# VH-VL binders against Uncharacterized protein C28H8.2: the designs that were tried, part 37

Target 1, 141 residues: Uncharacterized protein C28H8.2, of Caenorhabditis elegans (q09243)
Amino acid sequence: ANFISDPRSMFPKMVRTKNAFHFLQYFMGTFRRMFRNKTEMIEHFNYYDDQVKGTDCHIQEELDFARFKSYFDRYTRTHYNPEIRIIFAIMTKDSSHMTVEFHVTSQSWFGFEDHFHMIIRAVNDENVGWGVRYLSMAFNC
Key: E = the ipSAE of ESMFold2; O = the ipSAE of ESMFold2 at other seeds; V2 = 0.75 times the mean of E and O plus 0.25 times the DockQ between their complexes.

## First folded at step 23 (VH-VL; framework fv_lecanemab)

Design m4 (from k1 with light chain R33S; at its last read DockQ between E and O 0.74; V2 from the best seeds 0.00; counts 0 for: pae E 3.7 > 2)
Fold by ESMFold2, fold request of step 24:
Structure m4 (fold): chain C 141 residues (1-141), chain A 128 residues (1-128), chain B 112 residues (1-112)
Amino acid sequence: as target 1 above (141 residues)
Amino acid sequence: EVQLVESGGGLVQPGGSLRLSCSASGFTFSYYGMHWVRQAPGKGLEWVAYIDYSSDTIYYGDTVKGRFTISRDNAKNSLFLQMSSLRAEDTAVYYCARGRFYYSDTETGEYTDYFDYWGQGTTVTVSS
Amino acid sequence: DVVMTQSPLSLPVTPGAPASISCRSSQSLLDSSGYTYLEWYLQKPGQSPKLLIYYGSNRDSGVPDRFSGSGSGTDFTLRISRVEAEDVGIYYCMQALHTPFTFGPGTKLEIK
């Protein structure tokens, strides 16, 4: 149930939701809050499967959970005032997978606006609920 | 197992009214926009009406605009079609159909859809 | 309203032969993102219609590989590489870009 070696373990993935709209709301809400501090970043990453994989358009190698977390840890130290909105969310006919494209905007310290697109593939696990299995990021592609 | 079951069809006089119902099961009804499609005897398919998951967006086919009202009750997993001022040409089998799951925060352009599940239909006959 | 037409309206085929159904729209069904909003539905005798192809060429789950859709803009084709007895019925194209959504008149496929 609870894990003592990682603060994230206080919030096990088994408390996720099977409701697609709640997942989208919570994913976006925790995404915005992770810019406040590292404790809230851990809350956002509760929605990512430990086996999450993905890509970034500037990196040839496959990215994993640790690399995504590292990217967002660095990003949130240099950016503020995040906004995230759904470009689209669609679901497979069997309701087991959802593809979501987000548009993210934020501001850098000098007031320049930054933006990128983020595409996730979420899987609705029968026991746990929706979790991110794949993530693709497009930082100025 | 996704199921859509229409009911409320029957014989109605011209100028009369009738209310069709569609009961949904086997999926989360409140995720999906819903459609009515009809088929006159010996004729092809005609799209009748659409209602989105929250009832905020509603579209009608030209032949029924102003006479039919689509509605839904997400708490009861039910879709409705209130038909009024019925005409002989409204005689058809009426199908309930599920649209795709789609959500967006943007004010992106035109609505698009496809109908991945259909009910068995209910027959409406408008005759003297 | 977008007018949809189909050709032929009646299509008798020999078992195992290929079949091809044309669909035309009065307006382009291609959006600025490159998506084509043309669908194909099959209504088997005594049954409700079923989705066969969406976005011009994507097969719905459970649809056999012998079905394929092609075309863009205003001209579209549904192909069946080898017709089987279970393929009999009426095939409808539908445009799903411009409300009100409109169907073609249907093509009745039957075995000679």
Scores: ipSAE 0.343, ipTM 0.731, lowest interface PAE 3.0, mean pLDDT 86
Fold by ESMFold2 at other seeds, last read:
Structure m4 (fold): chain C 141 residues (1-141), chain A 128 residues (1-128), chain B 112 residues (1-112)
Amino acid sequence: as target 1 above (141 residues)
Amino acid sequence: EVQLVESGGGLVQPGGSLRLSCSASGFTFSYYGMHWVRQAPGKGLEWVAYIDYSSDTIYYGDTVKGRFTISRDNAKNSLFLQMSSLRAEDTAVYYCARGRFYYSDTETGEYTDYFDYWGQGTTVTVSS
Amino acid sequence: DVVMTQSPLSLPVTPGAPASISCRSSQSLLDSSGYTYLEWYLQKPGQSPKLLIYYGSNRDSGVPDRFSGSGSGTDFTLRISRVEAEDVGIYYCMQALHTPFTFGPGTKLEIK
């Protein structure tokens, strides 16, 4: 029997990019695709650092990787047709951090429009490239 | 270490042409919009031109529009100013300056900037 | 074009004393989102200009906290709480809301 492995999966760590514009496009692209199925959600979360932290405006306690993944797993089960666009992206003078605000729209199951803002701080790791270190979400607040 | 180095200045007669270059290093040149700013001898600063990171948006100061052309080559980390129909009033030190990193899908045209790194300047003298 | 003016044009200061430089624009520099697009630059003798303040009041990296910018609309002030010898040079304001971007005439700060 002939075993065919996935070509181009040769990297010892998750493949990210050091290019800021590529990161923004890939982050947004995988964000949209995670609404399709769980396999695509895994691809999107490859851009999040294991130590990612953050907030949601309705939740006072700090959120971590597992809670963010659980949150988006529930959100994508009840929403579809995502649209994501950059409100702004800025970078520190030393090019080590980028802050990005996104506006996200989607539709709920009965076709009602939903909106939220998402603010990330990404860190450019010298070995693997840009990854999300902080995430803040603001649903209707 | 961010470095900007201008070259190509010199003495030129009125009506002549000159091409200035700016070599960039120590940062990802293709992320940033770039500017030319000039300073006549003993005078203040005058903004000359802007080009965005992709060369899609270009602005000129009123005194140079139609006579100067800004361009860039991101593969060579280089900014250029092609100057033609030169006048005595164009006599100045010419600086290249780096703009901010800012990107937005929702704003049309990036019409604001600040200049966080400057070169040492190259001198253009227009006289007979 | 937006006309920028500065006052005073010459400012002799005793070391350790405070200094203030005024800048006025012929049009408002406040956008609909509440951002102010005024910048301050310092050109020390024999040097190229350096950014001090952007967006009206933000200090660039490495600028001492004795420098502060304030104001909005059409009237702006750069304040130095304690002038030091290395602060000598020409201070320019610049508006960055209305193309073409325009500088003020400069204020020469010198030690007396």
Scores: ipSAE 0.345, ipTM 0.753, lowest interface PAE 3.1, mean pLDDT 87
ESMFold2, look of step 23: ipSAE 0.034; ipTM 0.635
ESMFold2 (binder alone), look of step 23: mean pLDDT 90; pTM 0.923
ESMFold2 at other seeds, look of step 23: ipSAE 0.338; ipTM 0.727
ESMFold2, fold request of step 24: ipSAE 0.030, 0.260; ipTM 0.626, 0.708
ESMFold2 (binder alone), fold request of step 24: mean pLDDT 89, 90, 90; pTM 0.913, 0.919, 0.918
ESMFold2 at other seeds, fold request of step 24: ipSAE 0.243, 0.007, 0.102; ipTM 0.722, 0.501, 0.670
ESMFold2, last read: ipSAE 0.192, 0.243, 0.013; ipTM 0.679, 0.711, 0.569
ESMFold2 (binder alone), last read: mean pLDDT 89, 90, 90; pTM 0.913, 0.916, 0.917
ESMFold2 at other seeds, last read: ipSAE 0.242, 0.125; ipTM 0.726, 0.661

Design m5 (from k1 with light chain S61E; at its last fold request DockQ between E and O 0.49; V2 from the best seeds 0.00; counts 0 for: pae E 5.5 > 2)
Fold by ESMFold2, look of step 23:
Structure m5 (fold): chain C 141 residues (1-141), chain A 128 residues (1-128), chain B 112 residues (1-112)
Amino acid sequence: as target 1 above (141 residues)
Amino acid sequence: EVQLVESGGGLVQPGGSLRLSCSASGFTFSYYGMHWVRQAPGKGLEWVAYIDYSSDTIYYGDTVKGRFTISRDNAKNSLFLQMSSLRAEDTAVYYCARGRFYYSDTETGEYTDYFDYWGQGTTVTVSS
Amino acid sequence: DVVMTQSPLSLPVTPGAPASISCRSSQSLLDSRGYTYLEWYLQKPGQSPKLLIYYGSNRDEGVPDRFSGSGSGTDFTLRISRVEAEDVGIYYCMQALHTPFTFGPGTKLEIK
């Protein structure tokens, strides 16, 4: 259908959904918009569970919600022109979890193009819909 | 409860055509790639065809390529196999099977799958 | 096409005894990420096939823990630690890395 392939579609920024393809579209859309300002960044983090955990290959310590917000706050101050694409999205057999690998490209105002991979595990909560529970970041590992 | 129900099997003469259907329920059909797998009487399993969730990627087994066409209608939760130029060796029970959820914005390499739910099968007999 | 073979083709077993089925592929089933695309299916008499094992060793939901899968890139084994009467049927391995996907010839497990 028409919502599956069109990430440019207009959609509510605060919608948390039980539909897997809508979640992917909204996650990517709000990810791109968080580079515009702090208000848009808050809307992107609506898709993260407060309990989110994760790793980065250069950081030994486990990362949490606050650390990811701080990381992306710093990143969005020094980078622009974001592009994000799905390398793959797969779902567990019970349809309760989805694993997604994204490729992210942006440009530094210091004059170089940067890229990294981001892997999420999202959980489809019965009450609120899809949200990110785990996030892994990889920069030149 | 996931259910897959095949229909459209029957007796057909060599060179004839037949259209199989598979009706899906109990899951979001448009998330999943779908397969046809067949089993000749007293013989093993043979993979026949695959169609992805959006009908953009389609693969056929070598023995049916050029003669069979897989298709789907996501609005009707239905999978189809149009068979033409039928031969005696096409005599088999035909199963529809559900693949895994998969989505990508890019070409990521070779397609892989597993078949976690199967229908009951529909019998096709090709004889004069 | 990838050729899949199985041994034995017929496997009579006393109830409660262990059973082992071998599967061999003509090409490696290991992808670039380290995943193995070897699956096992059971077809009980008069029924459609059911998934038992995917990715070489993962049991599908509802499959008893007496079933286990193992193997290398071309050589795979399905083990049943204690065969029960409900395990009767034909066991197929299948490779799901190289199109067209191909099944082994099947192993018929029977109670002696």
Scores: ipSAE 0.183, ipTM 0.690, lowest interface PAE 3.7, mean pLDDT 85
Fold by ESMFold2 at other seeds, look of step 23:
Order: sequence, then C-alpha cells, then structure tokens
Structure m5 (fold): chain C 141 residues (1-141), chain A 128 residues (1-128), chain B 112 residues (1-112)
Amino acid sequence: as target 1 above (141 residues)
Amino acid sequence: EVQLVESGGGLVQPGGSLRLSCSASGFTFSYYGMHWVRQAPGKGLEWVAYIDYSSDTIYYGDTVKGRFTISRDNAKNSLFLQMSSLRAEDTAVYYCARGRFYYSDTETGEYTDYFDYWGQGTTVTVSS
Amino acid sequence: DVVMTQSPLSLPVTPGAPASISCRSSQSLLDSRGYTYLEWYLQKPGQSPKLLIYYGSNRDEGVPDRFSGSGSGTDFTLRISRVEAEDVGIYYCMQALHTPFTFGPGTKLEIK
C-alpha cells in the first residue's frame, strides 16, 4: 500500500492525529471537502466517535451520530462555498480534552449567505489521537 | 508530570546583564504561551513578560519594557529572559509560568490568560 | 494600568471557621463574550504560587470544593467554607484581561 497523499488532491488524505494543531487543520479541511461530494463526507466523519452525542439549540432531544450525519448531508446538498474558522480552541490542563468553537459560513443555491456556530469537545485517545465526543450546533442562536 | 525549572539567577551589579532560562518538560511546550513573573523580597507578585507559542506576540510589563527581552526555543523546550540595564528594583525571585492553550483563526485583538503551572523560581540580586 | 486591591491584607482565622477575601479592580474584567478574567492564586509558605480559581469562579484541577470564587465586573470574593491548617499562605487576585496583567497586594491567611 502507498501512504503518499494523492497528488491530484487539494488536501492530503487524513487519519486521526495526536497533534492538536494538525487536528484543527485536518478537521476544518475535511469539513470543507464534504461539501464537494458524499464520498468526501466519510473522511470528515472519521473524526467522530461512534457514540458522539450533542445538541442543536432548536431541538430539545439529544442528537446522535446518524442524526448529525443526516443533518450535514442535507446541509451540504443545499449549500456551497463553505468557510470554517476557529473562534477559539482551548484544552484541559492535562491535554486530554479540547473544546473548539467554529464559525461556519456558506451560500445557498440562491446566493444568500448562511452561517452557524459549531462547538465540539474532542478527546485525545492515546492510540489514535483526537476524536469528537460531543457536538453542539447553534443555527441562528 | 509538568515541570518548569528556572536557572541563571545570581548577583549582578547595577547596569549589568543576566540571562534567565526555564526548562520545560512533561507537556508539549510549543502549544503554550509562556510568562515571566517576579516577586521582590517581602513584596507581592509582578507580571514581567509574555511570549506566545510561535513568538509572534510578545508583551512586557511597563517597568521592564526596553530593558528585557523574552524569547523561546521550542526545539529545546526552553524559555529565556535576557535582562539588561539592571536596577536595584529588579531584585526578585523570577518565576516562569505556563499560560493556557488558546488558538483562534479570527483577529481577537486582546490576549487573556491564566498561569496553571509555575516553576520554583530563580533569584536575581542587583547590588553594588 | 488596572489597579487591584484586596481586603483584608491580614486574615487570622480559627481552624474550621469560614473565611472571605475581597478583591476589587479599577476596571471591569468582563469581556465582550461574558467571560470574567479574574484569577486567584495561593502562595503557601516557601512555595511558588499555585492557581486556585480562573474565570472568576472555576476551580483549577485538585482544588478542594471548600474554595469558591464569585463576583461581578469589578468586585470579587474568594470564600473558604471551612479553613484548614494547610490553607495558610498568601492569596493573590489577578486580572488577566488588560495588559499589563496586574496582581492584588495579597492577603495573608494565618491560623490562631
């Protein structure tokens, strides 16, 4: 097997990492790429734990992996030109957990700008590196 | 275990120079902004200087600006304070302290922090 | 520069009794997102300072829950619900919003 990045790709192929700055860069890069097509979405969701949980400010019930994936699948089919930026990233004293707030902007197919905030809590697994444990979505909150 | 160990303190004459070092271990040094804080004999704490993880942003306390230079070497897990034009009021125990991990893509304009790990301190005495 | 004051400067206390330390800043320590940048440090005899409280009310790892921080804008309080002998030392508040960062003068807590 060849582990070299595909030279035709704008972004390197990604696996999880223990490096905090690489995690942030790769999480955002794969997030942008999932807007290109459905096969790229799998690469982004490799950063999420199977048991990821979370909330949306407009939804009272807890959301799971499948619901987040479905939500992003619908969102990426109706929006394009994503921009994602880190509002802040902080970590616990022992470097085992990170909280990151992102600001996401995109355009709908009619050209209107849309945006939301996304807060993740990531855990640094000793074997595979950073993965998302919790996700909070703030669409127009 | 997170450890910060200062060295380089000693006796120096007024107008002289001295270089303090801080050796870091037990954490990824290049993630964190770093500070120097000092304590004069029988006095309280005074913040001295800050350097961010990449050395892009540096701040100094008013009493040391223009005389002290903070620097770091991330490959050696080391923080430095080059002190020059030393005065009697610079006599103190000097601590290195770890700032928080904080990163942002947006221009925030303001730096904020807390000091979660401190070294044992190194003593600087400026006396004629 | 932001001036920090503390009261009292000396606090003798009976073991088991509650204690309170007041801190006041000359400027608001609240940022635009609603976070308060007021910290408390304890320097035990012969030791370097250690973080107790950050963001006004959050305990650092390993700090007993008998310590609590509270306050608003410019007025802050550190409370110890039941003082123990190992709590002796000098307590400093510090503001971490406006450079240069500044400490209060310290409050020496001692037992009788």
Scores: ipSAE 0.344, ipTM 0.733, lowest interface PAE 2.7, mean pLDDT 86
ESMFold2 (binder alone), look of step 23: mean pLDDT 90; pTM 0.919
ESMFold2, fold request of step 24: ipSAE 0.008, 0.007, 0.100; ipTM 0.528, 0.523, 0.687
ESMFold2 (binder alone), fold request of step 24: mean pLDDT 89, 90, 89; pTM 0.915, 0.916, 0.911
ESMFold2 at other seeds, fold request of step 24: ipSAE 0.188, 0.005, 0.243; ipTM 0.712, 0.512, 0.706

Design m6 (from k1 with heavy chain T28D; at its last look DockQ between E and O 0.64; V2 from the best seeds 0.00; counts 0 for: loop humanness VH .295 < .308, pae E 9.1 > 2)
Fold by ESMFold2, look of step 23:
Structure m6 (fold): chain C 141 residues (1-141), chain A 128 residues (1-128), chain B 112 residues (1-112)
Amino acid sequence: as target 1 above (141 residues)
Amino acid sequence: EVQLVESGGGLVQPGGSLRLSCSASGFDFSYYGMHWVRQAPGKGLEWVAYIDYSSDTIYYGDTVKGRFTISRDNAKNSLFLQMSSLRAEDTAVYYCARGRFYYSDTETGEYTDYFDYWGQGTTVTVSS
Amino acid sequence: DVVMTQSPLSLPVTPGAPASISCRSSQSLLDSRGYTYLEWYLQKPGQSPKLLIYYGSNRDSGVPDRFSGSGSGTDFTLRISRVEAEDVGIYYCMQALHTPFTFGPGTKLEIK
C-alpha cells in the first residue's frame, strides 16, 4: 500500500496507510522501536493525530499529543524489551474507525516486569490514512 | 463488492449428515469472523455458529452444540458447516454471514459482532 | 441464554405515518467501555436479512435517516419517522454481547 503525507501531523514528512492491517503492524513495530532512541520515537508518534486526546489512570488531567510523548519519553528511559500484542481490533463496516486493545509488557533496568493495556480509537482519514485519535491506558491500573 | 454464496443444501434423512459451504469474495476473508444463521420455514432467525478469523475461538448455539462443526479455509476464502445427527427441527434456510473486522493474538473470552453481509441462503430439508 | 422480546409482533402502518418497535433483553447489553451490543435487522419479503442498526443507534451504510435506534441497557427502540412501502418486512433485534447470540421474535411491519 502507498504511504501518503499527513499535513496535520506534527511530523509532516512522515506518512500513513489506509490499510488497517498495515496500520496495526506498523503501529506495533514503531511502538517497539521507540524504546531505542528519540528518532524512532518520532516515527511512532507519526501515527498519532495532532488532536489526539486520552487518559491514563495515574494522571488526573486529559492527555494530549505532547503529554503522551512526554509520558512515553520518560517510560522508555527506564524500561526495555517491550512486547506488544493485540487483544482485539474492531473496525466499522465502512472502514472509517477502528478500536484496538493492546497488551504491553516491558522490563525495568532492575529486572522487574511491567504490564499494561492500551486502548486506541483510530480514524481513517480520507487524505492520509489511519491515525490515533484517542488513547487510554486505564487497564495498566 | 462483498459476496457470500452458500451451497451444499438438500434433502437428508433424520440422523444423516450434510456439509454446507460458503464462498466469500470482495473482501479479505482472513480478517473477519464468520457466522451461520438459520431460519426454519415461517419462523424467526436463529444464530447457529461462529468462528473467529484464525479458527481459535468457536461458539455454537445450544440446539446444535455437539452435532455441528464450523470450520474455515482462509486460503480458499471458504466457510463450512458440517452437520451430523440431523433432526426434523434442523430443516431451515442456512445463511452465511460476515462478522466485523476482528483480529486477536490471544483468546480472551467473548467476541462481540454484527452481521453486515449475508448470503442468499441454502435450504436443508430433513425428512422424517 | 439472553432472552430477547419485541413488541408489537405485528405492526400495520399507514404510509407516511411513524412507527416504533420495542426490544427488551433479559441482561444488560452495555459493556464497561460504553458499547451497546444491540442490532436491528430487516428481512424484506423473499430476501435475506440486512443489517439496519448496529451498536444500538448507528445506521449501516445506505440506511435512510428516517430509521433511528435508541436505548441503553435492556430497553431499546427502533423508530421509523415516516414509513414507506419499501419498509415492509420483518424487523429483528439481536444481542451480540453474550454467547450464544440471540434474536428477538421479529416484528412484521405491513402497509394497511
Scores: ipSAE 0.006, ipTM 0.591, lowest interface PAE 9.1, mean pLDDT 84
Fold by ESMFold2 at other seeds, look of step 23:
Structure m6 (fold): chain C 141 residues (1-141), chain A 128 residues (1-128), chain B 112 residues (1-112)
Amino acid sequence: as target 1 above (141 residues)
Amino acid sequence: EVQLVESGGGLVQPGGSLRLSCSASGFDFSYYGMHWVRQAPGKGLEWVAYIDYSSDTIYYGDTVKGRFTISRDNAKNSLFLQMSSLRAEDTAVYYCARGRFYYSDTETGEYTDYFDYWGQGTTVTVSS
Amino acid sequence: DVVMTQSPLSLPVTPGAPASISCRSSQSLLDSRGYTYLEWYLQKPGQSPKLLIYYGSNRDSGVPDRFSGSGSGTDFTLRISRVEAEDVGIYYCMQALHTPFTFGPGTKLEIK
């Protein structure tokens, strides 16, 4: 695996991509795989900036990297068979920012379906490539 | 620098055909939907056709549907408009225009756009 | 097809004076997510059209802040706070929500 230093991180991160379609495919692919084990979770979160911020429509307080990672750690222990698809992806004219809405489904105990929408804002860093700067989750909003 | 250069315009008789080309440079052509827009002499702008990045979604204006075919070759950074059954009313300057980056996995996604870069245009004259 | 109208069709202006151009659509340009799909383009003499405003009120990069767009679901306005000689040309509104996309007839801005 190739590593490039992110100045905002205390640890090496995996090399990201500057290609918008590759980022979308890698983000979704690693999202699906993070349900497998901790190593795959680390790979998925390599696409998040350490300073990522965000919200959930049911939570008043701003969420950070650690809280998102903890949430998904708990979620992936109780859910399986993830599906993720792009509702839309748009990019700024200067190709520096992208907004993506995903629809996510998974199964919980006894096979009940769970779903939510996830909106990300990604930034194309000229040295590192695309990374998630903001994440908004909308469970049954 | 984003550049769009049209070619292939000319004089043609009614009922004839022409193929317009648009050469793109300065951006990753394979990310963007592309449009043709025309302007008849002394008249306003008329949207002609749209093709998405993968050629999967194509739309035509009512006045050209069934007579014009939009296509693209992403390997050559090229957009095309095959024009057939030409009429005097098709006399215009034809512009290629870059749409925004837009991608969706869903068939129910809304296809919306704006034209952030335009070529210089190529002139088509349909006359006896 | 969505019909777009503009008023006035001809707008002579003294340099330094403000100007306003009205655009109306026959259908709402507001989508289910709250985005407005009304755009303004400027075609300067002898040039190709250029994007000026998108989503009703957002200036494209490089557009001076003396240009502003506003409006509701069917009624839209482009304002120029201080017209300069370089602003001459034809201003088109366009709707980009309902295919086929349609332009207004244009407003020719001229220096008196």
Scores: ipSAE 0.343, ipTM 0.726, lowest interface PAE 2.6, mean pLDDT 86
ESMFold2 (binder alone), look of step 23: mean pLDDT 90; pTM 0.919

